# VHH binders against WD repeat domain-containing protein 83 (wdr83), part 23

Target 1, 315 residues: WD repeat domain-containing protein 83 (wdr83), of Danio rerio (Zebrafish) (Brachydanio rerio) (q6dh44)
Amino acid sequence: MAFPQPRPQAPQLPQHLWRTVDCQQGAVRAVRFNADGNYLLTCGSDKSLKLWSVSRGTLLKTYSGHGYEVLDADGSYDNSQLCSCSSDKTVILWDVASGQVTRKLRGHAGKVNCVQFNEEATVMLSGSIDGTVRCWDTRSRRMEPIQILDESQDGISSLKVSEHELLTGSVDGRVRRYDLRMGQLQVDYIGSPITCVCFSRDGQCTLSSSLDSTVRLLDKSTGEMLGEYSGHVNKGYKLDCCLTDKDTHVLSCSEDGHVYYWDLVEGSLTLKLPVGKAVVQSLSFHPTEPRLLTSMEGRVQVWGAEPEDAAENES
Short names: E, the ipSAE of ESMFold2; O, the ipSAE of ESMFold2 at other seeds; V2, 0.75 times the mean of E and O plus 0.25 times the DockQ between their complexes.

## First folded at step 9 (VHH; framework vhh_7z1x_3)

Design r11f (from m3l with Y107F; at its last look DockQ between E and O 0.92; V2 from the best seeds 0.82)
Fold by ESMFold2, look of step 11:
Structure r11f (fold): chain B 315 residues (1-315), chain A 123 residues (1-123)
Amino acid sequence: as target 1 above (315 residues)
Amino acid sequence: QVQLVETGGGLVQPGGSLRLSCTASGFTFSTYWMNWVRQAPGKGLEWLSGISSGGSYTYYADSVKGRFTISRDNAKNTLYLQMNSLQPDDTAVYFCARLPDEWELPFGSFDYWGQGTQVTVSS
């Protein structure tokens, strides 16, 4: 007689609070894992950017140099550089170890909502209320952008880079995907101001959140809508969305103090995670582990798939 | 120096229409979300409508939705409010206002205001 095959295991979701950090930065506008998931960045309304150890929950360095709120940040894959953007209309490139400003890049006509390195960290890409995406050389002493993308009819709210593709979201209700090698542009019309965009982990789908309180999953190659996720509140804030580390669930921040999880395939609500009683402004999902960062007001929380002290509680 | 100047107010009969304009100078108009607010005699300020920096997104208070239409012309640095089906309780001073933080809708802190234009609805 044959032995039965193991049944597939249900994925575990980050729902257990491991750590709360009072960042001392005013409101935390964005929270981000670094590329390997060992560090996190916090973007403060007090104009500071801070780097923290995820595992220890300890502050490693504070980066001061922006003249107004820091709105977004990213770390290079080799952990040697950071970039950030601000309501002061600038993009800053930082040396991680020294905390020094390497470049402070001007040119956007208004606040800069989003910033990310390309995969090689040779370019920073920034998106602004001025409706442009600007590409900046990280190693040149030139202070001019190497390229300006101006297809958007309104402000840029979010951008993400994966391989040779750039994904942008705009207040004009469109998600745009640029093939940076081929010079091609694909446009998906959502119809409501976009607040966040991202790629699926497998690179086959795009996800967008918008001010109609709806997150949408699209097939990247065809533009067909594969899923639509609602029940949360997103009516006036630039809130983040993402996919879990294995693309099993869709997440969104919400103005009601929760993070919502939906099963990607079924579309049903799996978890309504209570973060607090205020707007959950930002989230970031660990690149490879079921671990979540959330920010609400001046606090950042780290969430895991099981209680951190579960072994002691069970013994 | 930032300046916002409203024009187009006046006296109109109930059921009538009126178009307000707000001309902006001293800043990059196309990078700010803009709003209309009014103040009736002896009353507080009432937010009416807002529009995104590129003009692609508009939003309204429930009290004026369907009757008022906000628009902008970034080439002329001008904000507009088309008001239809006006009634006596629309009588107010109407202000245009600049929104510095667009991500707290529909209500945020405005940093610059015009001097206002009087709209009077009576017959």
Scores: ipSAE 0.798, ipTM 0.903, lowest interface PAE 0.8, mean pLDDT 91
Fold by ESMFold2 at other seeds, look of step 9:
Structure r11f (fold): chain B 315 residues (1-315), chain A 123 residues (1-123)
Amino acid sequence: as target 1 above (315 residues)
Amino acid sequence: QVQLVETGGGLVQPGGSLRLSCTASGFTFSTYWMNWVRQAPGKGLEWLSGISSGGSYTYYADSVKGRFTISRDNAKNTLYLQMNSLQPDDTAVYFCARLPDEWELPFGSFDYWGQGTQVTVSS
């Protein structure tokens, strides 16, 4: 008589291809989950922004209004608004349902690399090659920024907002964290042009990627380096990095066509995910589930922790 | 109306030094990464060096690393190349070039070029 077998353990890391989407937007410069992870945004070199259903892989709407490439985008928490930024030096606020441009905000002196709503969607924050971060009110008729942050000595490559904090990365090799409520600023010197920044899910750490092909995890409060992750290639592209939904692993895009996963604590390489034969330029991790988006050239791929047929059998 | 004008070329003996300047007009100089390239007689274009829009990041081709130094002065809309330890194979027309997409280094396509300045290294 045999003993019952243990139930299989659910995989924790998205490594199984669920879907490939040919976006027909030229190069996809950025791919982003919305706040609840049910939709995704694609930022096209053809000047378009597109919204897709993650689960169905279907196009829901195309947003046209930028004069040059769309470089980044974000969705509001309630799915009613989008913001985007572009090489045309503008930030656009969109109404999701109508596709209408609500505001087209000018003021940056050069291309705008990154944009995000605050959590309440009352403010948009944008970062530019002009070295400034600008804060824009989403609800007033005012076309001027409500605040300009100009501490950076070179272009802004990435920004993230969490609660009352703003994290920025600059070509000047510094990661800056602003307490927007108290007006305080902490600066962490990395020493190589920053390509992407983010917070850990527990809010205790910051993660940054840079052109020295290294991703670094820092203690938010002290600036002490807690982890260093390498082996990938990041020498000349603005590549994304992130943490998994439960802060177990660090991810980075790579110029060699892979997404790299490292164990956050041990720093060892866990997975080298083959996405394709070109630069993997952007990624986004689902807020609560082990699901990953990648962009490479004009395509977006959706990755899950189980083969898709196994995920269907769990329903 | 974008204009890039190189100056500072000339004749120099082997082992000598020159400093090239490139003055920019017709665009917001401080929001573009800038580069130096050269073309030797009978040869194709060779990328040499680039610098970020704020000046905090510089990068070089192996052929000039340690001998050439790129810099910029955004208040004067001017790009510089300090060239030391010049040898006869550095003889070329030197151009400054504007980089429209900074996130594909170093081989991004340049959208505007100057007319160039001649550097000749001979005894």
Scores: ipSAE 0.812, ipTM 0.910, lowest interface PAE 0.8, mean pLDDT 91
ESMFold2, look of step 9: ipSAE 0.795; ipTM 0.903
ESMFold2 (binder alone), look of step 9: mean pLDDT 86; pTM 0.875
ESMFold2 (binder alone), look of step 11: mean pLDDT 86; pTM 0.876
ESMFold2 at other seeds, look of step 11: ipSAE 0.785; ipTM 0.898

Design r1r (from k59y with S30R; at its last look DockQ between E and O 0.87; V2 from the best seeds 0.82)
Fold by ESMFold2 at other seeds, look of step 9:
Structure r1r (fold): chain B 315 residues (1-315), chain A 123 residues (1-123)
Amino acid sequence: as target 1 above (315 residues)
Amino acid sequence: QVQLVETGGGLVQPGGSLRLSCTASGFTFRTYWMNWVRQAPGKGLEWLSGISSGGSYTYYADSVKGRFTISRDNAKNTLYLQMNSLQPDDTAVYFCARSPDEWELPYGSFDYWGQGTQVTVSS
């Protein structure tokens, strides 16, 4: 008798709908896990930001203070603060527990598309259609940005912060990586308006989506294209892309109502997840588990790797 | 008060060229995507071209690609359309239009537009 070879286990991908949340915020422009994945944020065209328990599926708090639609948000790693940005040209720092506005920061000349804390939540970084990234001190009483980055030739659509690095995507078709300690800038030219950027989990690659319906994986240090993923539709919307919790797959939203999954290494389509009949506007992948959030119109959906009855709750 | 004022229209012979201008006031021009749209006699509106707020991304309807060039000068708050190889079916009122959002559609809904300028292509 021969010993059987071990079978490779299939990747655990979130493909089972656990929950649909009617957010009652108009269109949900962005959906975001917090840093530990236990909470989610929803950014509403009705000008509200809402915080929800992922495990319970319940609304925890509504944050009102923006004068127009909320376009992006982020939570601090200690869960004590939120930041958000809006078409009202402002960035707001919120106290989570009280719901109070701590700071409302003005200075951008147009809508603010993206916002994130650095890891220590000592700085908020915001990117605007005005072509600037602005860095705001969260602890200072001054209302002026501590740094303005204006290298972009057009609007900023997306930004991500990892340690001392800032990654930005611009309508000018460029992905820019700033080393904020050493003052270095690396520019990777994609050639089509960038809609979303992110780092790989291991920190060695960058991922970008653009209006040519293509997601690209680049070597962070050299700019070499390592992978190219297509078949989805991204022609006119600012859609999100991401990597799975273990860097095994690339995901993208799509204008056709699906989330596309590609094998990172082979580039082949693994899953075409049917979310609905409208543009899937935003997604967020859980930091450590195979769990996905999607937003389409005014609804957020939570997806898991197993049917909900069999899945363990994260609490 | 948002104002968009088109100029540069007129009568031109087939094969000719015109350059349209649109002067913007009452808003921060450099933070909006802008468009050209036309309406031929007895026809509906036809989106022609759009340009990003910084001017680095331009896009065109198939009917004008290769013949028309959109551009902008943010220091002068002015949008341009260079029209070459004009044909009689380019006869229309031409409007500049402001996008309410830089995303969602390459053309469609516009929140402000001008009174238009007449372009007539006739021998």
Scores: ipSAE 0.809, ipTM 0.905, lowest interface PAE 0.8, mean pLDDT 91
Fold by ESMFold2, look of step 9:
Structure r1r (fold): chain B 315 residues (1-315), chain A 123 residues (1-123)
Amino acid sequence: as target 1 above (315 residues)
Amino acid sequence: QVQLVETGGGLVQPGGSLRLSCTASGFTFRTYWMNWVRQAPGKGLEWLSGISSGGSYTYYADSVKGRFTISRDNAKNTLYLQMNSLQPDDTAVYFCARSPDEWELPYGSFDYWGQGTQVTVSS
């Protein structure tokens, strides 16, 4: 029997402003969901890290201990620990509940741009303008890193961890993927300073943004380019990119005050979300829901796929 | 104690070439992006070129693209500017400048400057 084919369903994209948070931290250098998506972290140019409730938009705790601007942060899977990195050349491991510094790790020769726990929170990984990635044991009292990765010819701008793999982006125009257990390395040459890297949700692709105003999707195993996404402005800022919770769209921050969405498969622009009149510095996509965080200047905004009142009434 | 010292300026004919050097001390040179900036007589500051900490990325203002080449030698803590096809409107004091942040290009402020070196291009 022949039936009309269903039309493709429209994707649920977070385009409705739910909340604006004035963080009182100077510029917010990075905004991050925690692992379950119920909390968010804000990294301030005022040297503070703050933890907030996403649903209520309320401040839960302030973490003070960095000597200069906080540039990135991550929460452990169980919400017990935070890590952060700073222009003060350190990585800090925090106890969430007490707000106390568990460890302040030195060794990088310059500012530390990115930091993340592995999935089990047994290690922290940090990337620096000094061109190294350093791997730190979270339970050891030793101040030396477990590993130092120094293959990059220039600064490290971004890193992400998935399973036993580490993905890094460098100003040298290369995306590097390490198998940390076997010590293997795959290098993909993009040719323009990398500003952000991430894995696709299905783990089969990598995504990178670079200063040639282009976001690229590559096959993880072969390095073959599967997609290119452009039209936004990324010429001089470390801007974030990501994939939606179901890998339907590619997102990028932009220097023109928008977040751009492209259909992953077609490569066409789906949405140009107006965030404001300044550079959108950072974004984070919810792990399982169509929700987006953006930071612009000292302000974080929470975006949902439906107006907030309608979503609450229908749940 | 942070110091940037420019050398290599001078008088040159139109169409000529000149190579500027900037020697850095008092900080970890290899972890900072570096820049050249100039100030023509009676005018404001003009950013010319920048280079990443490892030297892998270089970028230029449109006014000098194709004529000027920035480079660095991190072992010698030295920044360079090769200037070709100089014209009278390139006459200026040229400064070496340190970026406090590797991003926000080219609108970032510079936290340390040299004293400058005079370049004069005369007919």
Scores: ipSAE 0.805, ipTM 0.906, lowest interface PAE 0.7, mean pLDDT 91
ESMFold2 (binder alone), look of step 9: mean pLDDT 86; pTM 0.878

Design r2s (from k59y with G54S; at its last look DockQ between E and O 0.92; V2 from the best seeds 0.74)
Fold by ESMFold2, look of step 9:
Structure r2s (fold): chain B 315 residues (1-315), chain A 123 residues (1-123)
Amino acid sequence: as target 1 above (315 residues)
Amino acid sequence: QVQLVETGGGLVQPGGSLRLSCTASGFTFSTYWMNWVRQAPGKGLEWLSGISSSGSYTYYADSVKGRFTISRDNAKNTLYLQMNSLQPDDTAVYFCARSPDEWELPYGSFDYWGQGTQVTVSS
């Protein structure tokens, strides 16, 4: 007689509030885990970037040097460098330990909405309302970008880097994927201003959010729509979306104060997480654990899959 | 030094059309979202329409959708509002306004305004 194969365990989803951090930065425009998930970055409307310990909830360092709001940030894999971008039209490279500006890069004609290191942190990539993506060499004293990508017909809202691929979202309603080694470009037409893009964990799909209050999952190679997720509110804000650590669920911020979770395959709403009474503007999912960061106004919250006392017993 | 100057207002009969212009100077026009807002006599401000930095996204208040068309010419640093089927309720001072943040519209404030142009719809 044959035994049935074991069924997969239900995925754990972050829904239990562990911590609330009042960042003292005005509005927090973006919240980001670092690469190992032990630290988080907060991008403040008060022009500051702050680094925090996730586990202790303590402020580690404040980075000052931008002339206007900080809109996005990223940390290098070795935790030695940070990059950030701002309404002041600049990209800054920071030394983590000293808090000093290593480089302040100018050239964008307008606000810089998004920034990320490549995996080796040899390049920073930035996207701007001026419709360009600029690539900056982190290792040299050059003030000029090493490459400018200007295919977009309107502002760049979001970018992500995976290996040698660059994924961008634009107000022109298109998601673009560049192979930076071969100079190839693939364009997927969504038809509504894009607010956030990301890759799936398995690297086979792209996810995009747009101002039609819809998140879409596309096959990376063909552009075929594999999933469509709605019910949240995204009509006027640059809201984040993501996938869970195991690609089981799609998440989106919402203007109604919730984070929405949909089952990736079925498309059904699994959880409507109440974060607060204001716009949930940013989120970040832990790279390997079921943990979520959310920002709403000047507050960041850390969410876990179990109540914190149960998680402490597991540590 | 930021300056926004509206032109094209005037007196028009009900059912008529007008085209408003807003000439911008003192900033990089092509990197800002722009808006039209009006204020009727004795009333508060009413947002009408917005347009993205290159013009690929336009959006409208329900009260004007289908009658008004926003557009821009970044080479001329000019924002436009084509107004058709005008009615007496459209009588107002019309302002062009710059968005400080492209993403909080129409929820937020505007950081720079023109002086306005009067539109009067009357027999």
Scores: ipSAE 0.680, ipTM 0.864, lowest interface PAE 1.6, mean pLDDT 91
Fold by ESMFold2 at other seeds, look of step 9:
Structure r2s (fold): chain B 315 residues (1-315), chain A 123 residues (1-123)
Amino acid sequence: as target 1 above (315 residues)
Amino acid sequence: QVQLVETGGGLVQPGGSLRLSCTASGFTFSTYWMNWVRQAPGKGLEWLSGISSSGSYTYYADSVKGRFTISRDNAKNTLYLQMNSLQPDDTAVYFCARSPDEWELPYGSFDYWGQGTQVTVSS
């Protein structure tokens, strides 16, 4: 006969405030972990991009070069480069160490809402209110995009890239998944303007948020709806959603000043995290640890799974 | 320079219909969300409706939902408002307005306005 095994430990969720950063960038439109999760990027309505230490909450560098609000940013896997996009219709590639603009890419006909490196940082992908996704070569001096994707019927609000797949969300209420190697396209109709998309960590599902105040989990290959999460408020803002580092919970920003956590499998609300009294506009989950960034107005907060004092003293 | 010009206002009887037009110039019309706003005599501005850059998403104030329809023709740089079942309290100057940002609905600011067109609903 066998001994009963212990129950799995409950997942640790970021609910304890570790740091508050007053960014002094006007509204912070997006907050992002860098690739290793030790630094964070803030995208300011004051036209600046800033790099901060997550653990200390201290400013490390300011990147100036956009002519209007910075709307999104991403860091390369090796921490040597940043990309950013703006209401000035450009995408900028930055050298992290020097703070200098390596390349300023024009071509979008309107605001650029989202930007990301591919895994190898050989390509930047950008999505715009003009309804296109543009792919830019990071290694050459070319000013033209190497690819333009124009299948969307309205603006692009969010994109994510994983290996050879590109996931996009559009105001036309559709989530699109491109297999860039094979040239195939899968379209999932949600029916309300998409505000954010992402892949599950296991690569089997897609997650989308939309202006009907609903986050949906779909099977990546079939488009079957596997989960539906509501109770938050998303009626007029481009709000972020994500999954936890181990795919146990779904998160969403909310216009009511909270971040909502739902159990991925059961669909039940697990935690309603009070961030403040204004719209929580952006969030980012740590790549490997239960740590969360939130932005609300001009401030960013860092959240951990246990009180910081306890984490510092454990050995 | 950016210009917005409304037309199509006038006198209409209660229960009647009007179609307003707003012709845009001086900017890339197809990459901006657009709005209709009105001001009744002695009242403040009232936002009525908005439309996304390609027209795939439309949204309305409760006071006009079901009676008014916003649309656009990007090839003609023109925004429209079809107004049905008009009542005397719809009497106002109607403005088209450009959104500089597509989000923060409906509390976003508007950076350019037309001069307005008068709509009068009276028997």
Scores: ipSAE 0.685, ipTM 0.865, lowest interface PAE 1.6, mean pLDDT 91
ESMFold2 (binder alone), look of step 9: mean pLDDT 86; pTM 0.880

Design r35 (from m3l with N35H; at its last look DockQ between E and O 0.80; V2 from the best seeds 0.78)
Fold by ESMFold2, look of step 9:
Structure r35 (fold): chain B 315 residues (1-315), chain A 123 residues (1-123)
Amino acid sequence: as target 1 above (315 residues)
Amino acid sequence: QVQLVETGGGLVQPGGSLRLSCTASGFTFSTYWMHWVRQAPGKGLEWLSGISSGGSYTYYADSVKGRFTISRDNAKNTLYLQMNSLQPDDTAVYFCARLPDEWELPYGSFDYWGQGTQVTVSS
């Protein structure tokens, strides 16, 4: 008769501070892991974008070329390119290794709030306070967008790309999902200005944060609300939300200096992580590990599931 | 050069109504959140209302909620404030103001405002 296999321990959530990085960029508007989670990007109100090693906590490169605050950034899957967007109304494509501006793309009529590569890094997508999403070809020397999406009735606050789908959030209180292969558009009305959107890791749900201090999980195919998460403060800031690497918990930044974790299924608060005494504006969850980045003012912190040095020194 | 010009102020009786206008020039009006603020005699600035760049999100101070309505017409580069049920406490200079960073609270500062329009509520 066989013995039962030991069950895996429940995943621990990132709650142990590994590193604090004083970025010297003024306010850090956004923090982002790169695709493999070994590097992080910081978007500064001082107009700079910086690339850092997560494991060493060291600055690797500074990218200068924006005329105003950098509001968002993304790294290509192969770590060869970066894109960024700014209050200067531009999107910049950078060569990572050289630090050179490959392209500076103009066309948005106002500040650009969000930017991401598609999966293959053949296109950059940007969303602006001008209410448009613009698609830019990374491979050609053309400076005009290859597509403009103008369905939104107000500014675009957030966008995410997953496979053939584009998810956008707007101040008009709507989350829009474009099926880029079929040319279809699904609209989910939330009713309050959207501050952040993302897909679940399994691709079956969408998550949105809004200025009514509520994060909502919706079934992607039906639009039904599957979960509603509150208790944090989101009344006037563009705050990030996300799901954990295994879709076990929902996270949100908060104006009260915490990151909130809710159990995805039960909706109950699991952890209220004290980050500091100011607005926690941005977060990014590691693609495959229980690791979290947070930004508060000019400070970025890296959080892990256990104290960083404990495993190395336990022997 | 950025300009904001308020019009529509005047003398009204208590319980009366006024509609303020703010005409914008020198910038892309439709890409900014806009606000109304006022300054009563001997007091500091009081924020009243804000409206998003596309006009789909509006919000109000408690003191004016239900009596004032903010709106905008981006084709005419114009911001409006409909003021109903005016009381003597509403006597002030009213300014429209531009907000450069809509996503950061508290609002750090408005970067441009107009010269204002006087509203006087008295019998």
Scores: ipSAE 0.792, ipTM 0.899, lowest interface PAE 0.8, mean pLDDT 90
Fold by ESMFold2 at other seeds, look of step 9:
Structure r35 (fold): chain B 315 residues (1-315), chain A 123 residues (1-123)
Amino acid sequence: as target 1 above (315 residues)
Amino acid sequence: QVQLVETGGGLVQPGGSLRLSCTASGFTFSTYWMHWVRQAPGKGLEWLSGISSGGSYTYYADSVKGRFTISRDNAKNTLYLQMNSLQPDDTAVYFCARLPDEWELPYGSFDYWGQGTQVTVSS
């Protein structure tokens, strides 16, 4: 399987600290760019969700309504809605502007680890320690899920939605891809509890991290392993992985306080970014620019490719 | 409210086997990772083994690897520890423990455990 040709002016890697945000939310369990990269969401162990301007470093709004820590969140493309999930076993749909809860959805039997809108924001998808993925209608008054996926033998740790496909990672050591158009399921066996999954930017590969301290790149259609990346520490935490905006490098959080970068094709370590001395819990890569968010303890940091002030990063 | 009740302890000869059970109530058992720990006379707590909520992932302390097997039956809300090749230094009170946050392995912060069951290995 051939990768896309490199884009012109290969992107530089985010390695220069632009901004530190002290979130005042206890531990920040997840950090996420919004769809255009101009805002960020922080998921707090204090039960709050916060929205921030990346360029100004200012708090824009606090969303309160979860009964326990917030574990993940996502924003709709038009910036009108947010969804979040929590240890309180619920998924919440929020109106961004008013800060009001639109829906609080119950049904999961345990902690909800991951949540994302589909592209049109007509559905929210959530994954739980109860081993199910649940699909929720955002537009109707129905409080029941419109679909429950229960093929997993253990908890769901991560999910991503792209076009007509749903990618999930499970503690059962499997990465599952559902083709919702054709009603088909492809299962790739990794063999160690999965902590994070994502698609490559070109949509041809999947990436997974697992508790064997290894990140793996697979061909989406065949399941063939195309790359394997190690040297970081992932033994007991649900850590994020991702690809850069141009699919040139693979990134992973690490329990040793670093974010690791590997060249996607060669598999060699390119950069070991020192974030701090605690577990780097979460990361998010900008949708189109070489810009990275990291969370460690109660702080979020914004990293850019060159030494610049906050006025230059816009995301 | 949360209750964990261990059973199956007793006196056994060296080289023998025992199967411990832990019956859970007051919470959704199938959504928690579960562990076994023990305390020998005059010693601190020793972590032995853990198992994921669905049972797909198991792991063990070096001192018991190969001799002990953790398992669970979520339909019966029961955790098990099969102990083989028991020796006198396995004599201890054995506890089952609940792990509220599965993402801090292997020693997570347990929030509940039972009263324990005595295992004594002697001729």
Scores: ipSAE 0.752, ipTM 0.881, lowest interface PAE 0.9, mean pLDDT 90
ESMFold2 (binder alone), look of step 9: mean pLDDT 83; pTM 0.838

